# Ledger of designs, part 33: VHH binders against Probable histidinol-phosphatase

Target 1, 306 residues: Probable histidinol-phosphatase, of Schizosaccharomyces pombe (o14059)
Amino acid sequence: MPISSHSHSGQFCLHAQGKLEDVIQEAIQQGFQSFSFTEHTPRDRVEDLYPEELHLQPEDLFKTFDEYVNEARRLKQNYGDQINILIGAETEYIRPESVELLKSLNTKYNLDYFVGSVHHVNSIPIDFSPELWQKALQHVGNNPEQLFIDYFEHQYDLMQRLHPLVIGHFDLICLFAPEDAKEVFKNSKSVWELIQRNIKYAVSYGGIFEINTSAFRKGWKTAYPQQRLLELMVEQGAQLTLSDDSHGPHQVGLNYHLAKSYLDKCGITSLCMIEKGPDGNGTVVKNVTVDNVWSKFVGTNGITNT
Short names: E, the ipSAE of ESMFold2; O, the ipSAE of OpenDDE; V2, 0.75 times the mean of E and O plus 0.25 times the DockQ between their complexes.

## First folded at step 12 (VHH; framework vhh_7nfr_2)

Design w5 (from q63 with S57T S111H; at its last look DockQ between E and O 0.69; V2 from the best seeds 0.00; counts 0 for: pae O 2.5 > 2)
Fold by ESMFold2, look of step 12:
Structure w5 (fold): chain B 306 residues (1-306), chain A 122 residues (1-122)
Amino acid sequence: as target 1 above (306 residues)
Amino acid sequence: QVQLQESGGGLVQPGGSLRLSCAASGFTFSSYYMYWVRQAPGEGREWVSTINSGGDTTYYADSVKGRFTIARDNVKNTLYLLMDSLKSDDTAVYYCAAPYEDYYGSRSFDHWGQGTQVTVSS
């Protein structure tokens, strides 16, 4: 029975589609046993607004997040006996000061966990568009090695100060990297030392790396993380979980069949499922077999000839 | 895949009116917020107006509020900007935009059309 540790909806995210209720209903229909709501955290400065947020102010983002938590709790009440629902958030780490905002959101809402994601390097988005990725590169003197170093240093700072339970799309920095930058990524000893450091650190506090299928819909041949990174994570004893990073009901379980093939190729036979305890208190992490996750999967999203 | 074609610009005197159109194709137009932005010579792109997917909620920059009206026709996949009481400061190339995420995951407004020139003579 499938799981997802990372999801979004069009109700609370401008570039996504559908209501949060549509998303959870789709997960139930596909036979999911666990599904986490993890909408983006608000940003508190005007300069941190994304280009699509031209009509908004930071206070609008906080209002939207409050509405998200209220709706998530309503849905957990209504559907929680059919599917295990966790209520968390995906971090927006923009600068070191961002972590204090993230901690304050957890204090206010008592979120189940964070998906610890880095979407900015040196306060410049790296997953929005190729244009902004190039701006982030220019900021470091057109040195892709330095851009990658900064990404993993930001990831490390987030890990050290927040201890996010789930580590989001580990190698997101590669999404818009041109081929010459990808060669630098592949061959940099300095970058790979930081990658090893970050993996070991997350393992040390019980962090769980997501296998994120959204990479397939963005044209990758693998999930996040790429195969070499996934192999290193396994070598270092990392725990792994699964997500679709869905941005609407049409993306729930999207390309999970491709993910199964990828995990089989990499020899992965076990995943972590994150769940509420029997009393509704705390977070429980348990192992599930890959065979169990896919044995009852009935989703057809991303399948052309079913 | 996304294509946006702006039209309706031209030369107009202060106080005049223009109606801009943006024909959209290559995506599910009715599912997305739509935007008008403009770019004056020597300046960056400036947000003008936004309309939600259903067309019932509209937003305007303070500089155009009360003078411009954004509208959409979800049957014809067309976005409109009715501009009244035009001023010289409104001189710019006007673009429509959508926050569509493409196949490669880009969320930028890089699907903007060629734009349409609006010139308000002094």
Scores: ipSAE 0.397, ipTM 0.720, lowest interface PAE 2.4, mean pLDDT 90
Fold by OpenDDE, look of step 12:
Parts: C-alpha cells; structure tokens; sequence
Structure w5 (fold): chain B 306 residues (1-306), chain A 122 residues (1-122)
C-alpha cells in the first residue's frame, strides 16, 4: 500500500495536470494508503511569479491557495474513509523573508505540515532551467561551490525557522548542475559539512527526508536524494518517506517500481507514513515497512511494455 | 517532444488585422494553459495574453486589451491570437508558450516556438 508525502495538481498548479479530485481518485485506484496534498505556497512579489503566471498577480496566487485548501478539505471529507489524506504545502523559500509568509499561511490554514523545499538560491530559480541555473551561478561569481553552499544555507535557514516535517528533494541543486559543477559538489568538503549539518539538524527536530521519485523522470538513476546522500542520512539516523511529487494523476505513483529497486539497493527497509494526530491535532509519524508500502500496489505509471 | 509552431505573422498597416496560429504537438494540449508573448527588437519579452485549458477564461495585457482575442481549438491542438486595430507598437516577434513539464521533469516548462514576425507600418 503505497504512500506519497508530496504531490501537486493541475487545478492549482499551472504546469501540472488534472483536478485535485482526479489525483486522489487515482491514488485510491492504485491502492495508496496515504496521500498528501502539498501544493506550492503562494508568492507575494510580482518578480517571484513563474513565467506561466505572468497573467496573474500575487493576490491571485493567494486566492488560488485559499481555494486549494478548501478543496483539499472537501476531498478529505469525501474520501478520507478510503485513504489517509493530509493537507500540506510545499514551501517556496525565495529569500529569508519568505519564512514569515510561510508562517502566516500556517497560522491561517493550520496545514498538516510543510514540505520544506528550496527552489531558489539568492532568489534565482535553480530548478527551472539550465539557463537559470547558470544565472544563479553567475550571481555568485561563477563559483559552483558557493552556489551549493548558498543552497544549503537557505535550506538550513528554512529548517531552523519553520521546522518542516518533510524535507523536499534534498539535493535539488544538483538537477541542472553541469558535470564540472557536479564534480565540485562531490569533492567539496565545505559543502558536505553543510550537508551533514542540515541532515543532523533535521533529524534533531524529527524531520523526515523524502525519497522523491520525480528524479527518475528527470533522468536520474536514483530518486532524490542521490545514493551518497541517502547513505549519509541513514548513518545519521534519518527517517525517510516516499513521494512521487506528482503533477497530476498520470504521475501518481510514477516510477515507484524504480524507487523500490533503489531502496533495496540501499538496504532501506522502513519508511515513514504521516498521519493526522489524535483529535485532528498535529501529525504523527508511523513506521511502515518497504514491503508493506509496495503491498497491494496496483499502480502501473512508469511501467512500460518496452 | 513538445513542439510549438507559430504562423500568421506579416506586414500590416496601422489599423489592420492579423490572425496568428500556433500548432502544438508532443503534449496534452487541452490540459494546459497557453499564452502569447512578444518581443520587440531591443526589448524583453512581453506577456500578451493567456487562455485557460478549457478556453473559457482569457487574460490580456493592458496594451492589447480590447484589440486582441486569444482562442484555442483543443481538437486541432491550435492556439490563436486575433489581432485587431494593430498599432506600430505591436511590431514584434510573437511566440506561443506552454507550461508543460516534459520528461526532463524540470520547471523549465515554458516551451516556445520559433515565433512569427508581426510588423505594423504605414
């Protein structure tokens, strides 16, 4: 019975597909026991809008987010007997001031949890395109080590100030890193010290690192995070969860078979499932075996007959 | 692979009209918002218009509002821009764009065609 701790829908994300209801129906159909809605948090500055959002204003994003939460609640009421549904959000940490916005959203909506993600370094998107990644690199003087450092510093700031329950795609900064930059990443003592720091800190407050299968469709041989990081996480006593980071029904459970293989390769036998706390307050983390997660899983997304 | 191909541009006099088309392939066209942008020489790309997946909701830049109409045919996988009362300031290369996350899985989901030149001159 699979789980996903991180997902999106076309209803509330312009580069995703399907209604939120379609997403949860697909999850149910595939045999998911737990599924979290985690749409992106809104942004309050025009310069932070995505290219596809140029027709919108920040106010529109907030409205969309409000609609998202309401719809998520409706769906939880309607489908909650069939599947464990959590209502969260994925963070947009663009600058230090972003945290205050995130906190305000949490206060307003009482979300179950945040997926702590960093998609920007020094306010420049690093997961949008190779070109923007290069722009981010240029911003730090064409020093890839510094770019990585800044990324993990942002991540650390987010963790310290918000304590997101789930740490999203830990090594996203590597997505568009060219080969030479990847070498710097691999060999930088400074970067890895920060990585270790961040892992340790997350573990200290009970943060959970997601195994994010979206990496596979992005051409990676592993999920997020890469194997060396995953091993380090395990060494540090990290708890892990599984996420498809789906952007529509067609990606629900996508490449979970590859994730299984990856987990097996890494000797991972347990994952964390997030549940609502007693009386609807807070969240609790339940350990589930990898075998359980893949039991009765009938999803076929990503499995081709080729 | 996602492909967008713009057409319909040309030379027109002020006050004239043009209809641009964008042929889309390689993705589920009907599932995504589509939009037009334009770029004049020496200037950055400017947003022109957006249409939702169903075609029932449209948005326009103030500079083109009341003059341009965005439309789509989801059966033909085609995006349109009807341009009326054209002005010299409308001279630009026009691009259609799609926020589609392809197999590369990045947020680089704004796909662009090669563009079509619109020139408004007396």
Amino acid sequence: as target 1 above (306 residues)
Amino acid sequence: QVQLQESGGGLVQPGGSLRLSCAASGFTFSSYYMYWVRQAPGEGREWVSTINSGGDTTYYADSVKGRFTIARDNVKNTLYLLMDSLKSDDTAVYYCAAPYEDYYGSRSFDHWGQGTQVTVSS
Scores: ipSAE 0.040, ipTM 0.571, lowest interface PAE 2.5, mean pLDDT 92
ESMFold2 (binder alone), look of step 12: mean pLDDT 81; pTM 0.812

Design w6 (from k2 with S53E S57T; at its last look DockQ between E and O 0.87; V2 from the best seeds 0.00; counts 0 for: pae E 2.3 > 2)
Fold by OpenDDE, look of step 12:
Structure w6 (fold): chain B 306 residues (1-306), chain A 122 residues (1-122)
Amino acid sequence: as target 1 above (306 residues)
Amino acid sequence: QVQLQESGGGLVQPGGSLRLSCAASGFTFSSYYMYWVRQAPGEGREWVSTINEGGDTTYYADSVKGRFTIARDNVKNTLYLLMDSLKSDDTAVYYCAAPYEDYYGSRGFDSWGQGTQVTVSS
């Protein structure tokens, strides 16, 4: 019975597909025991709009987010007997001031939890395209080490100030990194010191690191995070959860078979499932075995009959 | 592979009309918003119009509102831009775009075709 702690829909994300209801129906069909809605938080500045959002204003994003929460609640009421549903959000940390907005959203909507993700370095998107990644690199004087440092500093700031329950795609900064930059990542003592710091801090407050399978569909041989990081996390006593980071029904449970192999390779036998706390207050974390997570899983997304 | 190919541009006099087309392939066209963007010589890229998946909701830049009409045929995987009452300021290369995510995780807004030239001149 698989789980996903991080997902999106086309209804509330312009680069995703499908209605939120379609997403949860797919999850149920595949045998998921737990599924979290975690749409992106809105942004309050025009300059922070993505290219696909050029027809919108920040106010529109807030409206969309409001509609998302309402729809998520409706779906939880309708499908909650069939599947454990959490209503969260994935952070848009663009600058230090972003945290205040995130907190205000939490106050307003009482979300179950945040996926703590950093998609921007120095306010420049690093996961949109290789071109924007290069723009981010140029901003720091074409110093990849500095770019990585800034990324993990942003991540640390987010963790310190918001304490997101789930740490999203820990090494997202590597997605569009060219080979030479990746070499810097591998060999930089300073970067790895920050990585160590961030992992330790997250563990200290009970943060959970997601195994994010979207990396596979993006050409990685592993999930997020890469193996060296995953091993370090485990060494540090990190708790792990599983996420498809699906952007529509077609990606629900996508490449979970590859994730299973990856977990087995790394000797991981336990994952964390998030549930609502008693009386609907807060969240609790339940340990589930890897075998349980893949039991009765009938999903075929990513499996080809070739 | 995802491909977008614009056509229908040309030379027209002020007050004239053109219809642009964009043929899309390599992705689920009907599942995405579609966009028209234009770029005039020496200027930056300018958003022109957006249409939702089903075609029932449309958005326009103030500069083209009331003159341009965006439409789509999801059966033909084609995006259209009907341009009426054309002005000299409408002279630009017009591109279609989609916010799809490719194999590498890159979104389609940076991956468009060669565009089609629209020139409005007396």
Scores: ipSAE 0.420, ipTM 0.760, lowest interface PAE 1.2, mean pLDDT 93
Fold by ESMFold2, look of step 12:
Structure w6 (fold): chain B 306 residues (1-306), chain A 122 residues (1-122)
Amino acid sequence: as target 1 above (306 residues)
Amino acid sequence: QVQLQESGGGLVQPGGSLRLSCAASGFTFSSYYMYWVRQAPGEGREWVSTINEGGDTTYYADSVKGRFTIARDNVKNTLYLLMDSLKSDDTAVYYCAAPYEDYYGSRGFDSWGQGTQVTVSS
């Protein structure tokens, strides 16, 4: 029975599709046992708006997030007896001051957890387009090693100050990296020392790394994280969870059959599922077997042969 | 493959009118907000107007509010910009955009076509 610890909808995200209710109904139809709502956190400066948000002001993003939490709570009330629903958010870490904003959102809304994601390096988006990725590279003097170092330093700062329960798409910095930068990533001792540091730190506070299937729909042969990183996480005793990072009903459970094959190749037999804690306080983490997660899965997204 | 094709530009005197069109293909047009942006010679891109999926909510930059009207036809997959009371400051190449995500994960604001030239001269 599948799980997803990271999802979005077109109701609250301009580059996604469908209503949040359509997303949860699709998860139920596919046999999911757990599905977390984790819409993006708002940004508080005009210069932090994505190109698709040019018609908006930061105040509009906070209003949208308020509407998201209200709708998520309504849906949990209506569907929570059919599927385990958690209400969280995916961080937008843009600069060190971002963490104080994230803490204030948690205080206001009492979110179940954060997906701790880094989508910017030195305040420049690295997952929006190749053009912006190149601008982030130019910002560090066209030194790919330094760009990767800065990414993992931002990730570390987020981990240290927020302790996000789920660590989002660990190696997102590689999405738009050209082949020469990918060789630098593969071979840099300095970068891999930071990777080991970040994994060790997350393990120390009980952080959970997501196996994020959105990498498959973006043309990768693996999920996030890539195989060597996943192997290192296992060596370090990391906890793992699964997500589709769905951006609409059409992406719920998308490529989960590929994820199963990937996990089998890597010898992974257990994952974590997140639930609400006893008496409604906090969260608890439960181990589930990979076989259980794929049992009774009836989703066909990403399957073209009938 | 997503394609956005702008047309309808031209030379006009101050106070004149033009109607721009943007023909869209390769994505579900009716599922996305649509945008007009413009670029004057030697300048960066400037946001002009936005319209939601159904066409019932519109947004305008202060510089064009009251003079420009954005519209869409979800049957014909076409976006429009109706421009009235044109000023010399409106001279620019006009582009349309959408926030679709392509196969490689890139958002639609990273590739720009030729656009359509609007020139307002006395």
Scores: ipSAE 0.507, ipTM 0.791, lowest interface PAE 2.3, mean pLDDT 91
ESMFold2 (binder alone), look of step 12: mean pLDDT 79; pTM 0.794

## First folded at step 13 (VHH; framework vhh_7nfr_2)

Design x2 (from w1 with T50V; at its last look DockQ between E and O 0.85; V2 from the best seeds 0.00; counts 0 for: pae E 2.5 > 2)
Fold by ESMFold2, look of step 13:
Structure x2 (fold): chain B 306 residues (1-306), chain A 122 residues (1-122)
Amino acid sequence: as target 1 above (306 residues)
Amino acid sequence: QVQLQESGGGLVQPGGSLRLSCAASGFTFSSYYMYWVRQAPGEGREWVSVINSGGDTTYYADSVKGRFTIARDNVKNTLYLLMDSLKSDDTAVYYCAAPYEDYYGSRGFDSWGQGTQVTVSS
């Protein structure tokens, strides 16, 4: 029975589709046993607004997040006996000061967990478009190695100061990297030392790396993370979970058949499922087999009739 | 492929009116917020108006409030901007936009078509 540790909806995210209720109903229909709501955290500066947020002010983002938490709790009350629902958020780490905002959100809302994601390097988006990725590269003197170093240093800072339970799309920095930059990534000893450091640190505090199927939708032949990184995580004893990073009902369980093949190819037989702790406080991590996760899965998103 | 086709611009005197249309195809129009944005010669883009996916929530830049009305027809996949009481400062190329995502994960909010020219002159 499938799981997802990372999701979004069009109700609270301008570039996503559908109501949050439509998303959870789709997960139930597909046979999911656990599904986490993890909408993006608000940003507190005008310069941190995304291009599509021109009509908004930071105060509007906080109001939207408040509405998200209220709706998520309503849905957990209504659907929680049918599917395990966790209520968390996906981080926006833009600068070192971002972590204090994230801590304050957790204090205010008592979220179940964060998906610890880095979407900016040196305050420049790296997952929005190839143009902005190139701006981030230009910021570091057109040196791809330095861009990758900065990404993993930001990830490390987030890990050290927030201890996010789930580590989001570990290698997102590669999404828009051109082929010559990807060769630098592959061959840089300095970058791979930081990768090893970050994996070891997350393991030390019980962090869980997501297998994120949205990479398939974006034209990758693997999930996030890529095969070499996934193999390194396994060698270092990392815990793994699964997500679709859905941005609407049409993406719930999307390409999970490709994820099954990928995990089988990499020899991965066990994943983690996150549940509420005793008396509804905190979280508990349970091991589940890959075969169990795909049992009773009836989703057809991404399946071709061949 | 995603296409946004603006029309309805023209030359008008101050105080005049125009109605702009944007025909959308290649994505699920009814699922996305839609935007009108304008660009005057030699300047960057400026947001004008926004409408949510259902059409019941609208936003207007301060410079156009009370003069412009945004609307959408989710059956016809068409976005509209009714412009009244036009001023010379409204002269610009007007574009429609949406925060859609392409096959490679690139967001299309900054994707611009040909636009439609609105010219307000004395």
Scores: ipSAE 0.385, ipTM 0.728, lowest interface PAE 2.5, mean pLDDT 90
Fold by OpenDDE, look of step 13:
Structure x2 (fold): chain B 306 residues (1-306), chain A 122 residues (1-122)
Amino acid sequence: as target 1 above (306 residues)
Amino acid sequence: QVQLQESGGGLVQPGGSLRLSCAASGFTFSSYYMYWVRQAPGEGREWVSVINSGGDTTYYADSVKGRFTIARDNVKNTLYLLMDSLKSDDTAVYYCAAPYEDYYGSRGFDSWGQGTQVTVSS
């Protein structure tokens, strides 16, 4: 019975597919026991709109997000007897001021949790394209080490100020890093000190690191995070959850078979499933075995080795 | 891989009309918003029109509002742009775009076709 702690839909994300209801129906069909809606948070500046959002204004994003939460609640009411549904959001930390917006959203909608994600370094997207990643690099004087440092500083700021329950794709900054930059990442003591700091801090407040399988469809041999990071997380006593970061029904549970192999390789036997707290207050984290997560998995994404 | 092929451009006089088409393949066309964008000589690319996956919601840049009509046929995987009352300022290469994330994780307007030239001149 698989789980996902991070997902999107085409209904509320312009680069995703399918209605939110289609997504949850797919999850149910595959045998998921828990599935979280976590659409991107809106942005309040025109310059922060995605390329696919050129026809929109910030106000439109807020409206969309409102509609998302309402739809998510409706679906939870209708399907909650079949599957555990959480209603959260994935953060857009674009600058320090982003945190205030995130907090305001939390106050307004009383979300179950945030996926704490950083998609921008110094307000420049690092996961949109190689070109934008290079732009981010140029902004810091073509110093890859500094780029990585800034990324993890952003992540740290987000964690300190918001305490997101789930830490999203921890090493996303590596996605479009060229080989020379990857070497810097691997060998930089400064970067890894920050990594250790961030992991330790997340652990200290009860943060959960996601095993994000979207890395596989993006060409990685591992999920987010890479193995060295995952090992470090484990050493620090990190709790882990599983996410497909699906952008539509077709990606629900995608590459979970690879994730299973990855977890096995790393000796991970337990994951965290998020549930609503008693009487609907807050959230609780329950441990589930890896064997349980992959039990009764109807979808081929979780059981078929390609 | 996402493939988009624009057609239907040409030379027209001011006040004339054109119908652009975009043939899409390599992705689930019916699941995505689709875009028309254009680039005039010496200028940057600008969005022209957007249509939702179902085709029931459309958006237009102010410069083309009331003159252009975006439509789609999800069975034929084709996007259309009906351009009426064309002006000289509409002269540009017109591109079809899809917000699709590729295998490597790139997203945004990275998957455009070759475009089709629209020239409005007396």
Scores: ipSAE 0.291, ipTM 0.696, lowest interface PAE 1.5, mean pLDDT 92
ESMFold2 (binder alone), look of step 13: mean pLDDT 77; pTM 0.772

Design x3 (from w6 with T50V; at its last look DockQ between E and O 0.72; V2 from the best seeds 0.53)
Fold by ESMFold2, look of step 13:
Structure x3 (fold): chain B 306 residues (1-306), chain A 122 residues (1-122)
Amino acid sequence: as target 1 above (306 residues)
Amino acid sequence: QVQLQESGGGLVQPGGSLRLSCAASGFTFSSYYMYWVRQAPGEGREWVSVINEGGDTTYYADSVKGRFTIARDNVKNTLYLLMDSLKSDDTAVYYCAAPYEDYYGSRGFDSWGQGTQVTVSS
C-alpha cells in the first residue's frame, strides 16, 4: 500500500492544482496507507515573494498557512480512520534567519514534522526556472562548484538548527544545472565532502531522506536523489522514505512504478513510514517493505500509475 | 504544450479603451490564477492584474486600479483585460501568464509569448 511523505495542493499553493480534500481522496482511492500534508511555509519579506505571488503581501501567506492547518485538521478528523494523515510543512530556507521563522511556525501549530527543503541559494530561487538558476550561479561569480557548496552549506545549517525529520529532494540544486555544471558536480571533491557530511549528520539525528518521484515528471531518469547519492546514503545507513511531492490529485502516486524500478536497481527492499506517536504528540518511524508499499496499489492517475 | 496567445492591442488616443484577450491551451486553465503583466520599452515586467480560478476574486496594481477590469471564461479558456481611460503610461507590451509547471519543472513566468502591443498616443 503506497505512502507519501511530501505533498501539496492548489488550495494553498498557487502553482498546484485541486483542493486538499481532492488530494487525500485520490490517495485513498489509489490505496495509500499513509499520506502527509506538507504545504509550503510562508515567507515574511516582500523580496521573498515568488513571481506568482507579487499581488500578495507576506501576511497573506501567513493567513493561507493558517487556513491550511485548519483544513488539514478537518480532513484528518474526517478521513483519519481510512488513511494515516500527518500534518507538517515543507520549509522555505532562504537565509539563516529563515530558521527562526520556521521554529516559530512549529511552536504556533505543533506540526508533526518538517520536510527540510532548500529552494534558494543565497536568497535566489534554484528550482523556479533556468533563468533564476543562472542568476544564482552569477551571484557566485559563475562558479558552479561554489554554488553547489553554498547549497549544501544551507542544507547543513537547516539540518543543524531545525532537525527536519524528512530531508526534501536532496539534490534539487541539479534540476536546472547545465551539462558543464553537472560535470563539476560529479567531479568536485569539495562538494562530495559536504554531501557526505550532510548525510552523516542527518543519520545521526534520525533524519529520513525522501525518494521523491517528482524528478521523473521533470524529465529525470531517476528520482531525487540521483543514483550515486542514493547509493552513498545506503552505504552510510540512511533511512529512506517515499513521496510523490504531488501538486494536485493528478500527481498523487505519479511515476511510482518508475520509483520501484529505481529502488530495485539499487537493491533497496525497505522504506520508512512515519506515524503519529503512541500518545499523539510526536512521530515514530516504522520500517515497511518495498513489497508492502507497492502492494494493492491502484494507480488511476495518469498512464504510469496503472 | 502550453500556449498563451495575446491579442487585442493597438494604437489608441489618451482616454480611449481596448480589450485584450489571451487564448490558453496545454494546461488546465480553470485550475490556476491568471495574470496580466506588461513591459514598457527599457523597463522590466510589472504585474498589472490577477484573477483567481473561478473569476470571483480580482487584484489590480495601483497604477491601473479603477481603470482596468480583468475577467476569464473557463469554458473558452480565455483571459480578458478591459482597459478604460488609457493614458500614455499604459504604453507597453502586455502578456498573460499562469503559474503552471512545464515539462522541465519551470514555472510559467519564465517563458513569454510575443505579447500584444498597446500604444497610447495622440
Scores: ipSAE 0.592, ipTM 0.834, lowest interface PAE 1.9, mean pLDDT 91
Fold by OpenDDE, look of step 15:
Structure x3 (fold): chain B 306 residues (1-306), chain A 122 residues (1-122)
Amino acid sequence: as target 1 above (306 residues)
Amino acid sequence: QVQLQESGGGLVQPGGSLRLSCAASGFTFSSYYMYWVRQAPGEGREWVSVINEGGDTTYYADSVKGRFTIARDNVKNTLYLLMDSLKSDDTAVYYCAAPYEDYYGSRGFDSWGQGTQVTVSS
């Protein structure tokens, strides 16, 4: 019975597909035992709008987020007897001031948890396009090492100040890195010291690292994170969860078969499933075996790469 | 692979009308918002109009509101822009854009076609 700790819908994300209800119905159909809604947090500055959001104002994003939370609650009420549903959000850490906004959202909506993700370095998107990644590189003097350093410093700041339960796509910064930059990533002692620091810190407060299968559909041979990082996480006592980071029903459980192979290759035998606390307060983390997660897994998304 | 191909541009006099078309392929067209953007000479790109998946909700830049109409045919995978009461300031290359995230992760305004030239001149 599969799980996903990170997902999106077309209803509340303009570059995704399907209604939130369609997403959860697909998860149920595939036999998911747990599924988390984690739409992107709103942004409060015009310059922080996504390219596809140029017709909107920050106020519209906040309205959309409000609608998201309400719909998620409705769906939880209606489908919660069939599947464990969590209501969270994926962070947009664009600058240090972003954390205050994230905290305010948490206070307002009492979300189950955050997926701690960094999609910007020095306020420049690094996962929108190769061109924007290059722009980010240029901003730091065309120094790839510095770009990576800044990314992990942002991640660390986010973790220190917000303590997101799930750490999203840990090595996202590598997505659009050219080969020469990837070599710098692999060989930089400074970067890996920060990586170790961040992993250790997340482990210290009970953070969970996601195995994010969206990497596969983006051309990776592994999930997020890459194998060297995953091994380091395990060495440091990290807990792991599974996410499809689906952007619509068509991606629910997508490439989970590849994830299984990857986990097997790395000797991973257990994952963490997030549940709501018994009194409706907080969340609890349960260990589930890899065998259990892939037991009774049905549906084409989980076995085909589309 | 996302493919967008704009057509319908041309030379018109002020007050004239044009209808632009955008043929879309390589993604589930009916599942995404679609956008018209334009870029005038020496200027940056600007959004012109947006339409939701079903076509029941539309947005317009203030500069074109009341003059332009965005529409879509999800059966034909085609986006339209009806431009009335054209002004010299409407002169630009017009692009259709999709927010689709491709296989490599690129999305947003980076997903557009070659554009179609609209020139409004006496």
Scores: ipSAE 0.390, ipTM 0.755, lowest interface PAE 1.6, mean pLDDT 93
ESMFold2 (binder alone), look of step 13: mean pLDDT 78; pTM 0.773
OpenDDE, look of step 13: ipSAE 0.317; ipTM 0.713
ESMFold2, look of step 15: ipSAE 0.543; ipTM 0.817
ESMFold2 (binder alone), look of step 15: mean pLDDT 78; pTM 0.774

